VH-VL binders against o27280. Designs and how they scored, part 224

Target 1, 266 residues: o27280
Amino acid sequence: MDSMNVPEVLEIKRIVEESESVKTFIFSWDFRREVRPGQFVMVWDFRDEKPMSVSLIDPVRSEIGISIRRVGEFTDRVHGLSEGDLLGIRGPYGRGFELMGRDILLVGGGIGMAPLAALADEATARGMRVDALVAARTADELLFLDRLEAAGVNISTCTDDGSCGFKGFAHERLLTLEENHDMAAVCGPEPMMFQVMRILDERDVPAQLSLERYMKCAVGICGQCCLDDTGFRVCAEGPVFWSQELSRVREFGRYRRDPAGRRVPW

## First folded at step 9 (VH-VL)

Design Q18 (framework fv_libevitug)
Fold by ESMFold2-Fast, scan of step 9:
Structure Q18 (fold): chain C 266 residues (1-266), chain A 122 residues (1-122), chain B 110 residues (1-110)
Amino acid sequence: as target 1 above (266 residues)
Amino acid sequence: QVQLQQSGPGLVKPSQTLSLTCAISGDSVSSDSAAWNWIRQSPSRGLEWLGDTYYESKWYNDYAVSVKSRITINPDTSKNQFSLQLNSVTPEDTAVYYCARVLRFSSAFDIWGQGTLVTVSS
Amino acid sequence: QSVLTQPPSASGTPGQRVTISCSGSSSNIGSYYVYWYQQLPGTAPKLLIYGNNQRPSGVPDRFSGSKSGTSASLAITGLQAEDEADYYCQSYDSSLSGYVFGGGTKLTVL
């Protein structure tokens, strides 16, 4: 995507506390500018600019929402803002999810549920049957359960520590769920997404996976935008990829790269 | 259900090659969810990772910088095992040698072989 | 010497809380997960904690891990005689491009 667009300064209309560490910031949006689930925007606090996935798309109310986890200086400052305060929003950018078929499985880990919550809304509005597997380390980190339930989504949960739902990892829980879906969408930690992708590939379920780390490439701030082994240009293709594309990428889910390009574990 | 069983000589003369084998049961050496590692333990250097081998469409190796010039780790898919060869050994290579598995999602050494004491002495 | 620093020994009595520290730098613990291993005499190390604070199946909940900045800790509550062992921390180091271990802590249950 193109990072040359000028940010629009928008007023924070509403703030929803999703958890102790996650807030959704809601803005009025002119839907003459199309935005789709899986796309992201650049959020500018007039000091720093960071990519954030769109977590709410509501054409009826003319609103978008952006869910932000508190992890550092930028997000701490943004979390300190109130309704009526201003943020710069540029975008949307990136390739969104494509919907196909009649049944969809969503598999989300932690904040990865944010873009999947927007997708759930669109899928249900299209009359699709939506099943969601929501995974986190602990019960307190499970996100959007009330919103998904209100949308009519069939929800399964799992936590690493067993504090809510199935005790174990997303891929272990997935093995106990029914195999019949026309497609899947997956977003969360890369090791989780890799394990889930393998199970879905074995079941012949086409899946799309969203890689947060490639959002910077789409807006032109990434120095390294090609994946090892494949050499394809992620700036033009990300952050959402088909599982068939990612299954050929040696590094996906296995390791990350340091600044020198060396393989390092997660 | 996964077990690692080591075999190899306990005595090696200085300047010779140390050779050890680790047999795998309950998993495949070519499993792309696992890396197969060699680690040694000595009073002078403590626990020291030596390297690994793993399969992702083809075989890969990583080696610790301290041994990289002398070490080879090879898989054998027909016997479901992997080996360590360490060339030009010195008394400083005297250690208990372990093979161990790393799983991708935990990145931990979750299963270890029984260990083999290797003494380098004339 | 070991890349990660642990105290060489620790001790406690049954029922006591004991904490074992592991200190590193930004190139290892500051950037990567920390793991802990228990080694009983004459045996291979056994995974005790992974991912900073996660327990494998079969590890009692009186064992816990934590990480803050470039340091990590293993805590043992309700200390038992069976806990007498060597304990090792482990991480990854980007400057060495490899796994690194602490020097080990010999825990004595008095």
Scores: ipSAE 0.006, ipTM 0.442, lowest interface PAE 12.9, mean pLDDT 83

Design Q19 (framework fv_libevitug)
Fold by ESMFold2-Fast, scan of step 9:
Structure Q19 (fold): chain C 266 residues (1-266), chain A 122 residues (1-122), chain B 110 residues (1-110)
Amino acid sequence: as target 1 above (266 residues)
Amino acid sequence: QVQLQQSGPGLVKPSQTLSLTCAISGDSVSSDSAAWNWIRQSPSRGLEWLGDTYYYSKWYNDYAVSVKSRITINPDTSKNQFSLQLNSVTPEDTAVYYCARVLRFSSAFDIWGQGTLVTVSS
Amino acid sequence: QSVLTQPPSASGTPGQRVTISCSGSSSNIGSYYVYWYQQLPGTAPKLLIYGNNQRPSGVPDRFSGSKSGTSASLAITGLQAEDEADYYCQSYDSSLSGYVFGGGTKLTVL
């Protein structure tokens, strides 16, 4: 982290509607400031600032993309913006995914597919075989299927309601998939990630998991984004962690923290 | 395949420092997917984990609370080895000492060294 | 003294099913995976079961693991003379911030 970090005001170059509730905002980016899949930026609408994962990294076009789900007042305002409007972008922050081996499994739930879509692009560009398990509550909430197909990714889907692919949760679908992988990357709701991590650990597949927690750390070092008994800070030491690191965290998959840092069950 | 080979003295006097090394073949001590551990086994205490060293952007150590004040585990990247130093030994430190690998994602001790019997006596 | 509790001994005859228990608490087995090791006399422990119930390549399918709540179990079906060994369970303990082992079970094949 740099004490010179200030938001850069950028023009929205293009908006892609990913679903009824998710949009990707695309900006020109100077790649002398490097960005890796798994990193996040702070998005500032000149009233509030929120962390958002980078979902597109395109050095050839000099563009980054940020995918935002409409879930509250801040995201509602951002969704109301048009091409040509301005947003403040600060970052990138956090450590990104590492790629090793010849093949990788991506497991994404809902908006958690956003950082994994950027990772899929990098993995395919490196010549890796990429399998993706894309999970959502309903078919309408499955994200980035067209981007993943265009990248040559092998896709499996599951929905809680059975409206597309396997009927059930991501971890239930994963139990029916027999293919081995050199590594996995996982992003989604913590209960999903916990169950997926358990299965991958049982199969001796090294996994990296991306956590987004309540974060006031972007404006300073604070304990509110610190993980339980390990002392990890999501904005400084994450958001991407190896599964063995997370296996030591008592709170992972069991409870979340509110804005005051108190434990709240999922 | 990965193999671990231990070396060090079999006899140490009380109050002295126990020093053992573990040579790695078939993997790198700086591998991002592994942690390198020391475990001991005695009739009175059974199997007891002592600590580890591992590389993830930088070198880290974890140590068991029972030995934390006396123990140092260090990697040597040039020789592809890691070592154990245990200070101020007592007869209660008499044990078979094993080095072992943990894969970062499985928490399993999947590869073990041959073991070294260390007797602490005067 | 061990953090995880195993019976000190177990026995069976060839062809029999033998079960070895491993009991812990919410800070270890209740929250983390369980691993099992076989130790033949004069040798280092060998990984037998990982991730509660998975077998490494080369481990026969007559060995199986299970976990429920704060307890785990190793089952050996079709017991053979070669199975005579010490067996250890292992997990991670969040309150100790370290790996923990059971006291070991000496299996005798009669």
Scores: ipSAE 0.006, ipTM 0.417, lowest interface PAE 14.9, mean pLDDT 82

Design Q2 (framework fv_libevitug)
Fold by ESMFold2-Fast, scan of step 9:
Structure Q2 (fold): chain C 266 residues (1-266), chain A 122 residues (1-122), chain B 110 residues (1-110)
Amino acid sequence: as target 1 above (266 residues)
Amino acid sequence: QVQLQQSGPGLVKPSQTLSLTCAISGDSVSSDSAAWNWIRQSPSRGLEWLGDTYYTSKWYNDYAVSVKSRITINPDTSKNQFSLQLNSVTPEDTAVYYCARVLRFSSAFDIWGQGTLVTVSS
Amino acid sequence: QSVLTQPPSASGTPGQRVTISCSGSSSNIGSYYVYWYQQLPGTAPKLLIYGENQRPSGVPDRFSGSKSGTSASLAITGLQAEDEADYYCQSYDSSLSGYVFGGGTKLTVL
């Protein structure tokens, strides 16, 4: 369908300031078009478009929310918008999270808590026990704590500088948390996700990880799918991957590519 | 401990309506975390998904293209069950019919009913 | 007439490794997860593998799933007599806007 590739122009209904660098933009949504936690939309400001994770899915209020962090020219422009202004939204795209079992561990770093906040809402609505480890560099960068608390989520925090909760990295905090979860969902910086994945794998906890760099592959704007270090194609669509599949990707958690295609360590 | 229990006639004459029900225990038919499905199985066609019903803020249905013009799947919240009506049946509709659950945000059929053999013949 | 293609039969001896293939297209397996079901005689299908290679509680680790491109495989290691059953793959198809199944594979343990 042509309509699936054309942005729908939507009015910004409400803006929530999550932190100094993160805002959630809320739009009315027709839930005849299903959207799932872990999926993303393309946000178009009438000049450029970028993939953004859906952070709020509220069928009762007929709303979706999209959380955006300031990281460049596009996001700076979007952050300058007000309630009543217009944005183009197309999607949703990509594979979302799956939920199975009775309990789930969420591990989020920075803006990675955005798709996990939507997942937390769904898991709690199902009556699942939800434990969330929310990690950031500083207390001011911890996201969605009030929303998670309101949902009845069991929250642990972790900051690199010790300004809130455990002093240290997410994987270090995870080592001190109980080991009994039917599944986990992880989203954040790749080095964090790699370390967390290793621990969950050793505990035999199946984990789903959401990778921003694979969002473009899902909408077909990526020129080349990810390749392993042997040159063999990993033919899968993101952004959500199970940990067993992701363990085969040599680049995961170790390095990224710059615009020239060169390896750059995290 | 979620269970699905099917009921309905095992014999239907050609041109009539096939009607089956699936009673749910251990979960709610109006739970926004699940979709309630009908699947059939025959030796000639194998497993074939027919459609579903689910609740988010209101009720929705999805139907397979092959049966869309003849099929209706309806929830009954008062009895915690859902039904299948398939109009204008032919011998080709002879199959074992299953109801099944898909958890929202999954495509897995994780709980199945016991199955009902429906024979369409005169 | 199934949308996903499986071999109609497979066989092995106790202790052997057996694989069952499932072939599709870009509109189904190429874009979506693959699920596997075990059906014992006279019973409803039972979910064996979800999310490509995850197991529900009670499914032994002898069962594993994999996916590459538009094809998927179910692997059974240390084959046992009680593994004799019909196996079905399943995915979602965007062109059909619905769930699709393989034709099934009858596994015989010799």
Scores: ipSAE 0.005, ipTM 0.487, lowest interface PAE 12.9, mean pLDDT 83

Design Q20 (framework fv_libevitug)
Fold by ESMFold2-Fast, scan of step 9:
Structure Q20 (fold): chain C 266 residues (1-266), chain A 122 residues (1-122), chain B 110 residues (1-110)
Amino acid sequence: as target 1 above (266 residues)
Amino acid sequence: QVQLQQSGPGLVKPSQTLSLTCAISGDSVSSDSAAWNWIRQSPSRGLEWLGDTYYTDKWYNDYAVSVKSRITINPDTSKNQFSLQLNSVTPEDTAVYYCARVLRFSSAFDIWGQGTLVTVSS
Amino acid sequence: QSVLTQPPSASGTPGQRVTISCSGSSSNIGSYYVYWYQQLPGTAPKLLIYGNNQRPSGVPDRFSGSKSGTSASLAITGLQAEDEADYYCQSYDSSLSGYVFGGGTKLTVL
């Protein structure tokens, strides 16, 4: 969006422990700077800056929340912080989800439920009917179930090990659900999103998918979205893409990024 | 379910073009879920990946550096097949040639053709 | 020769554990997944292990894969006569921008 933006230093107002590995950090927010579900912010710990999806948008309390999974040095440091500590926040950035129709499906895997939780709040506030398929490897990794239930969302769960709900993968569970929806929003591991997308396409349900690795493209710094060595721009402004757009992205499903940011095959 | 069936001449003269075809059943050559590959095997060089073709918004090719100047891999959507053309062959191109599939989100060659021995000699 | 290094031969007796190594560098195995293929005489290679340590449907659990640093290993426990075959490792190499294979290991069941 605005390449001249600088991080604003904000106080951590509240921390919610979502699971053993996930925390939501809550900040007071001035809503003159609009935030929409599916957008992200750059989080700065005064050493490194990383993109994080916005998982809570609460204009009534004037708060935003950012959910962070512990996976490496940056996230380990941030998880060590307490209420009252400071973080730099820059943004929001990126293309958010678009809501259409009356009945929507959310399909989330692991931390991918974070941006979908914010979307569920907006959709239910608009009076939409929301069905959520929440997927994880184990029951302890299912996220936001209480929050979704409190919002009136109809929840289905699946775990790889069968410890909660359907035993199997998200796309396998989705095949047993034949309800039609006006749109879907999907966020999680890319292989899961691809399988879900194919089923939704067969059902003629327009789907939007959120890809974490394309968040940096939206701020104009990331070279990762320039996928063709001839200089052809193949990705739209992320992180949210329509399924028809993603099917055309050469890199989607051919390459991923390792922790060092190197292009690697699947 | 998915099968690959190869066809083409087993003998090619030096300096000519080696041409092989791989027919696909149980999947579409234009499926955006797969890439279609050629691999060869010789005693001196072992297994060598030669290149691929795949469709997303248009057709793409990736070719191994060692053959890039001589190789073309083309899909034929009407016949549901893809081909290999290797120009200016030498006796060093003598090998068993395989076609193979790689799925989107994978680097595994999960389905292979039966193989075609191509001998380059006069 | 081959970009990935395998011993040219390995042998064992029925019931034994046999390990086949595959050595590379940071531009291949050090950065990318490793795959293993079994090739019986007169046939095309068959996918045996993908993603370093995963088995396709139909592959017995006697076969396992592992990766550490720039090297990978295929382990066969409870060796059987039908396991006599050539075994190939495969990865991707960023300097070559392509798939690379090991030289192959001929496994003999004594």
Scores: ipSAE 0.209, ipTM 0.675, lowest interface PAE 4.5, mean pLDDT 87

Design Q21 (framework fv_libevitug)
Fold by ESMFold2-Fast, scan of step 9:
Parts: sequence; C-alpha cells; structure tokens
Structure Q21 (fold): chain C 266 residues (1-266), chain A 122 residues (1-122), chain B 110 residues (1-110)
Amino acid sequence: as target 1 above (266 residues)
Amino acid sequence: QVQLQQSGPGLVKPSQTLSLTCAISGDSVSSDSAAWNWIRQSPSRGLEWLGDTYYTEKWYNDYAVSVKSRITINPDTSKNQFSLQLNSVTPEDTAVYYCARVLRFSSAFDIWGQGTLVTVSS
Amino acid sequence: QSVLTQPPSASGTPGQRVTISCSGSSSNIGSYYVYWYQQLPGTAPKLLIYGNNQRPSGVPDRFSGSKSGTSASLAITGLQAEDEADYYCQSYDSSLSGYVFGGGTKLTVL
C-alpha cells in the first residue's frame, strides 16, 4: 500500500508478441497489492519511466501483464528486452473500472484493447455477458482477439480499411449493433472514445472511458502531471471516468498536453 | 447540415464598438462538440483568428493576443447565436469578418459563415 | 506579415501537377497538424485538407497534403480550371497560443 510508490525490480518472466508493434510483458506479482482492470503501473527501464495499463491480471498464476506498443525511444528500448531482463515496476495507480449489471459492452481501439482485455477476464469470471467491439486501422493491428475468444467474449471487429470485419470506424460499427447493455467500457484514441460515448449516451448506456493521456512525471505520481481545467488528475482521479464526468472535462477534446506539459489543441 | 449566417453593420466609425452576430442552424451554440470562432480577412494582414467561445460545464473563451484587450465573444443560447464585439476600432480593423466552427478533437475550421465586410472610416 | 510562409502565387496548365508549400517552425507546423483551405473569389474559405493529409467528404482525390519537419505542402494532380483559387495553410502556434494562417497562394490555371 504505502510502499507502492517505490519501484520493485522485477524479472520479465515471459514476453508475448501480440502484433508487429505490441508486446505483453509478464511478471510475477504479489497479490497482497490488489490490482484492478483499468489501473496502471509505472514502468522504469532505469533511464526513463512511463505509465502503462495492466492488460493481464492472473491471480491463479500470480502474474500481471503489461502490453506496450512501440512508439518512441522508451518503448523501443523496452521492446529490445528479453525474458530474464529486469524492469522497475511501481503501482498500481489510478481508478480502475467498476462493474455493474449483467451485460457489458467493451469498445477498444488499438492498444486501448489492452486494459479492456483484463476487464473482459474479470467480467467473464463474474458471470457477466461480454460483447466486445475491437477496432483498428488494419487487420494486423487488431489485438487480443484470441484471448477474448478464449474467455467466451462475443466479438465484433472493424478496420478503417475493411481488411477485417466491418469497413469503417468503431462508432460507425456501433450504430449497426442494436444491443442494449447494462454498462460499457471504452478505451482507445480519444476521438474514437468521444464518438462512441455520444452513441452510448443516446442509448442510455452508462459508460466508463479510460484516458491514456501523456503522464510522464518527474516526481511522485500524485503530483499535477495530468490536470484538466476542472481539476481532474488522470493519475490521481483517473484514468477511468464515467461518461457523465467526462462531459464536464474541458480538456477532453478541446486540449491535450505536449511532452513539456503545455496545453495545446488537437 | 450546419449553417452559419452573419449579420451586423457594414460601416463603423473609428473609436466605436463593432458588433456582429452569427446565427447557427443545424447545431446548438451550447453543443459540447463544437467551438464557435471569429476570423477576419484583410489585404494587409491576411487571415487572422480572433477568438472563440464554447460550452463544457460552463462557457469559455480563447482570444488572440493581438485583440484580447478589445474583444468579447459571447453566446446567446435563446437565439442560438454568438456575437463578436470589438472595441475602439481603427481603420486597421477594416476586413471581411467570418464566423466558423471547430469540432471537438479538431483544429479545422470546417463550416464558415458567408462573411461580413466591415469598413472602418470617418 | 504571416506566421506561416507560402509563395504568393503559383501557376500550372490543365493536367499538370502543382505543389504549394507552407513553411513554419517548431512552435507551429513542427508540433501540430496542418490544414488547407480553398477560397474561390467572393466566397468564404472551404476546408480542403485536415490532419496533414486527410480529405473531407466531397473533396476530389486530386488534392493531397503532406508534412515533413516544419514544412507542409498541398499537391494538386490533374489540375483543372476550377482549381483556380487562393489556397491557405493553417496550424496552431504554441508561442502565440492561437491558430495561425499562411499568407495565401493565388493559383492561376493557364
């Protein structure tokens, strides 16, 4: 609890190649530190530290998994690591997903499917019916389909180029799905999440959305590293918000933060 | 389909306040998906963004540094309009004034009003 | 004086490829998306390209955008007479905390 702000040096137990650009790094985990889907950890390569959502929570094997997309210098270095190499992990941090009702819709775009895969595991373990809409630019970028299928999830896919499933965007595919759900969870590019949120709001389906904003911190994560104009701290109060909360967040869709922390438009 | 229709005076005397309105159809001025902008165009300065107004929990404004001491942009939810007031005008404020929309998650001016020519002369 | 630099004029003949440049700095084009607008005489500007290289519905695929470093370009292939217009680039500038436009390029179809 109180020592969760100190990085633990953990051995990479296993690496799963999810796609050309995404790997899941699996570590042994002491489940005396509870971790919930939607929470994140700080991953430290002994030079730089980045927040990463937890994508696998496996108490039976005493393991967690962290899925990382190769997008820059830090992630390139981490992708170069092998089983047996070491990373610093601290956390978990943030507010995770809340589950309610009997039926849940998951809508994930790209790497945003990572925290939703962990949520799917928990929802199915609780006996919920899980429908997932998995979206990506191309078929090669669709993630976790085999894992979702193994969990008993009902899967719909869409790709921008039509290479797998519906040709089009997640929100366009969602408009052709007339299921009513007790809740939804959404994670992916913020423009996608906004469009999906509007449709779910019109259908009176309460939705939680995960904001995977830029969250590099030079000091403890409880600082002011990712604030909006309403005072929400993604690392302290997020990253998961109910849609009714996000409708009142000025920065959501108006501004983002650059690497220096400056407020900039989309 | 969203349309913007502008109205206001074409001739304004130096030192007076310029006032223009932009009527919105096909969307709400308080829509959480849009920001409502004023842009002007003159031969000497080209296209200049002046500022915006938008609603998210409460109303916000952003103003260009060059005009922020003289400008006010206000919504009118009852008429589904927004306005521009520019104080202490000079001949340098002579321009075609446009209202325009920017959508949430964008910096594109995707819908423009027809434009209003404003001449500042004595 | 415009924050983003465009050539004041460009010209081509029907069927030709024409490219219009837009040059900025790290505080604008180097960090943010670029947008392009077409303005026909006596009309408001019309969005032609957004997000560096995307076309709105209804814009012919003859128009394309690109961005490299602190510069962007608009390309028109198969130039047609109706493409004769003024073209403006737009970005955001972090030092000015506002949207910025190029000076415009008058394209003449010869």
Scores: ipSAE 0.142, ipTM 0.659, lowest interface PAE 5.5, mean pLDDT 87

Design Q22 (framework fv_libevitug)
Fold by ESMFold2-Fast, scan of step 9:
Structure Q22 (fold): chain C 266 residues (1-266), chain A 122 residues (1-122), chain B 110 residues (1-110)
Amino acid sequence: as target 1 above (266 residues)
Amino acid sequence: QVQLQQSGPGLVKPSQTLSLTCAISGDSVSSDSAAWNWIRQSPSRGLEWLGDTYYTSDWYNDYAVSVKSRITINPDTSKNQFSLQLNSVTPEDTAVYYCARVLRFSSAFDIWGQGTLVTVSS
Amino acid sequence: QSVLTQPPSASGTPGQRVTISCSGSSSNIGSYYVYWYQQLPGTAPKLLIYGNNQRPSGVPDRFSGSKSGTSASLAITGLQAEDEADYYCQSYDSSLSGYVFGGGTKLTVL
């Protein structure tokens, strides 16, 4: 077993409130265990363990951040924690984003901006030009705008209700934006990602999509992480996939897996 | 707008094969954004989903367990339609049959055909 | 027999609130989204509510859905004569590996 497979008990160094429902928990991290944007860790509250995307990677300060949306019993308990409290962290796991070319479009919906915020930091550090389309239902649910601005990212926003930026969905806003990017990275609700992927494919822009799904196991062998008959495993071979890979996956947009690994509809 | 139009016989004898077609307008049967479904409705069973056909790099079917051994749902891309074949019918298969669409990333039957009453009797 | 349980009938007068229940188990409503359909006499069902509580374009806001535990409800406020119809809930059942429907509720506007 690698050290990645043993939870390390870490002290919560800092908590950033990103919105009413999202907090980023920041930990000191030993970068002998490398972490890349698009990877996830298993967060253990000493009762349950859940996968969470890494949203901050800062080797200079020796810190990682994990952004968590409050949506159920586990996340409610974690949101109740304070600076100085302890969590178990194991990982990182999964395939991270690959960067290529000179400019990148980021398209994020809701909490999907979390792994994209980490990617924005890496892309800007490499000298890439970064455009971000940040989407949410309302203005109060737009995430990481200040952090993206501080990183030098060119930001476009859209909200379903029109309370900030373009009124409408991410894919509708994308149709009004410049077509010319060397690559894109997309993370958010899977229906949003599918619509965005179709537009990017029509524009001949290679895209990577981060597929966030329920997982029972975070190690490299887990049947519950399979996407379909192709044998793709989100926890081992994802969560980041190229659009051409996802276009071949029978289950993408047709089915998902429940906690027991059963095929269920959207 | 997308419309579904059904055709097929209203009377089928026991032990024969029930065959219905659903013609699609305003969308393609091979659209990777949709799954094409058959649902039936009877007083004794209520609404009952039978199965679907859809395209994602290849054609696939899903069938309800209750009919899986007797049912075939096939697309016809040249006519932009899909069909239902139900083998070895009995009077219990008497129902109004509907075709319906489910969009990718949804479990809602958002568009329905007009329905076809099929009576199984001699 | 239907997998999801609805009352066979419901009634109200114009302007009132009517609620139609849909009861299931942990293998269906307890785990998956609920959908509602309106069926007028002699017509196909029409999608009324999706994703527990969302309305398609063209559905009046007096129709609303909710879900709690293994049960769901359709609420109709400001009841109108044209609401007289059969109403069906739908979910998915993991033990059956398929879509499941309620038995239907015949709503009479008195």
Scores: ipSAE 0.082, ipTM 0.610, lowest interface PAE 5.8, mean pLDDT 87

Design Q23 (framework fv_libevitug)
Fold by ESMFold2-Fast, scan of step 9:
Structure Q23 (fold): chain C 266 residues (1-266), chain A 122 residues (1-122), chain B 110 residues (1-110)
Amino acid sequence: as target 1 above (266 residues)
Amino acid sequence: QVQLQQSGPGLVKPSQTLSLTCAISGDSVSSDSAAWNWIRQSPSRGLEWLGDTYYTSEWYNDYAVSVKSRITINPDTSKNQFSLQLNSVTPEDTAVYYCARVLRFSSAFDIWGQGTLVTVSS
Amino acid sequence: QSVLTQPPSASGTPGQRVTISCSGSSSNIGSYYVYWYQQLPGTAPKLLIYGNNQRPSGVPDRFSGSKSGTSASLAITGLQAEDEADYYCQSYDSSLSGYVFGGGTKLTVL
């Protein structure tokens, strides 16, 4: 029989309100189709389809979670759904994080903590020591602090406005934290990730960075995906990249893409 | 603490090549965190961005369309500087020329050289 | 010939509020950040505002930026004599694939 590669329609089992703008949608999942932290799924509301990082991976309960920030029409519609409602899920897609060493650092900005929360769960389950630097514009946008604490993660926070923890940006806070790690994983706004990457490079800490804008290409939406100037196909190897790979991409931090696919500055 | 210092001739004859250099202190010209720019200012055309050079695994340039056929911007890593060459100059190229830095993930010219007045006349 | 339009002059007295406008289109200000520069006589321009409304360290909070649609504004409150300078806005233009500047505004403190 021919199997169509179409979204599976799944029931929303539970919704967790993470903040005023972020909800985690939890679904039953068949783990014969494995999911790793750093991977994403395509979420279909029967009108539009968008990539979303997996924020919870629980094989014991046979559940995955997808954390969604309300930022536009699609996410507004999804936020209007209730437990028992249906969404289409396709995936997982993309390259996940790799864990190595014994001591790891997670640096997350805003919704970028979502894939890092799943990674924290796996790292702590493997007996690794996990330090997390959680950054946001305001205290209300700090995500997953209770979940990270429950997992035994050592947490540092910073907010741009000083409403919680260190007043300032993630990279400024990181400069006051002098402990070495065997690896780091970073996810958040690209300017934040670049500044963090530079500090980690100076400390000889290998870092993996997750770039949301490359998720669409991994599912075959190639209008936004092409070979970069270094000759590697960024989208096919994403969304997670080692800092050594990302430092060689001409476009990273020089240009982004507008909705028409044109190179535009930051 | 990063500083840019310009040097070059203040007088160029029509049809000749205008050549300026910008020396960098406090940062490296090959720093992957910066792009090094040339901007000019004249009473008739105001401030005009001319182009840049930057390093990310290899050297790249972006040039303004209006000067692209006449302009070359080159880094010199041994002297920690970058240069501007503008070919086939006319009196309309008379301007104060500035070098300036743009950081990665920014479009702000955050540090400027002192400026060099270049007069194109016979 | 400037891509972004500024008034050529503005004026105020010490202690007053002055606003300098910068008008563009959907291909520049409507899509990209706006930056402001202060140029004192005989000196290079100095970055005053970045990212529409952010100040570099050392810039007094009397200076503020804003953006709405295809236009941006620089506001100076508590105007002081040392604010007498030329002010330039800057953005990026997708049609030109390059950085663009306003024609500049000469601010006179009366």
Scores: ipSAE 0.097, ipTM 0.637, lowest interface PAE 5.1, mean pLDDT 87

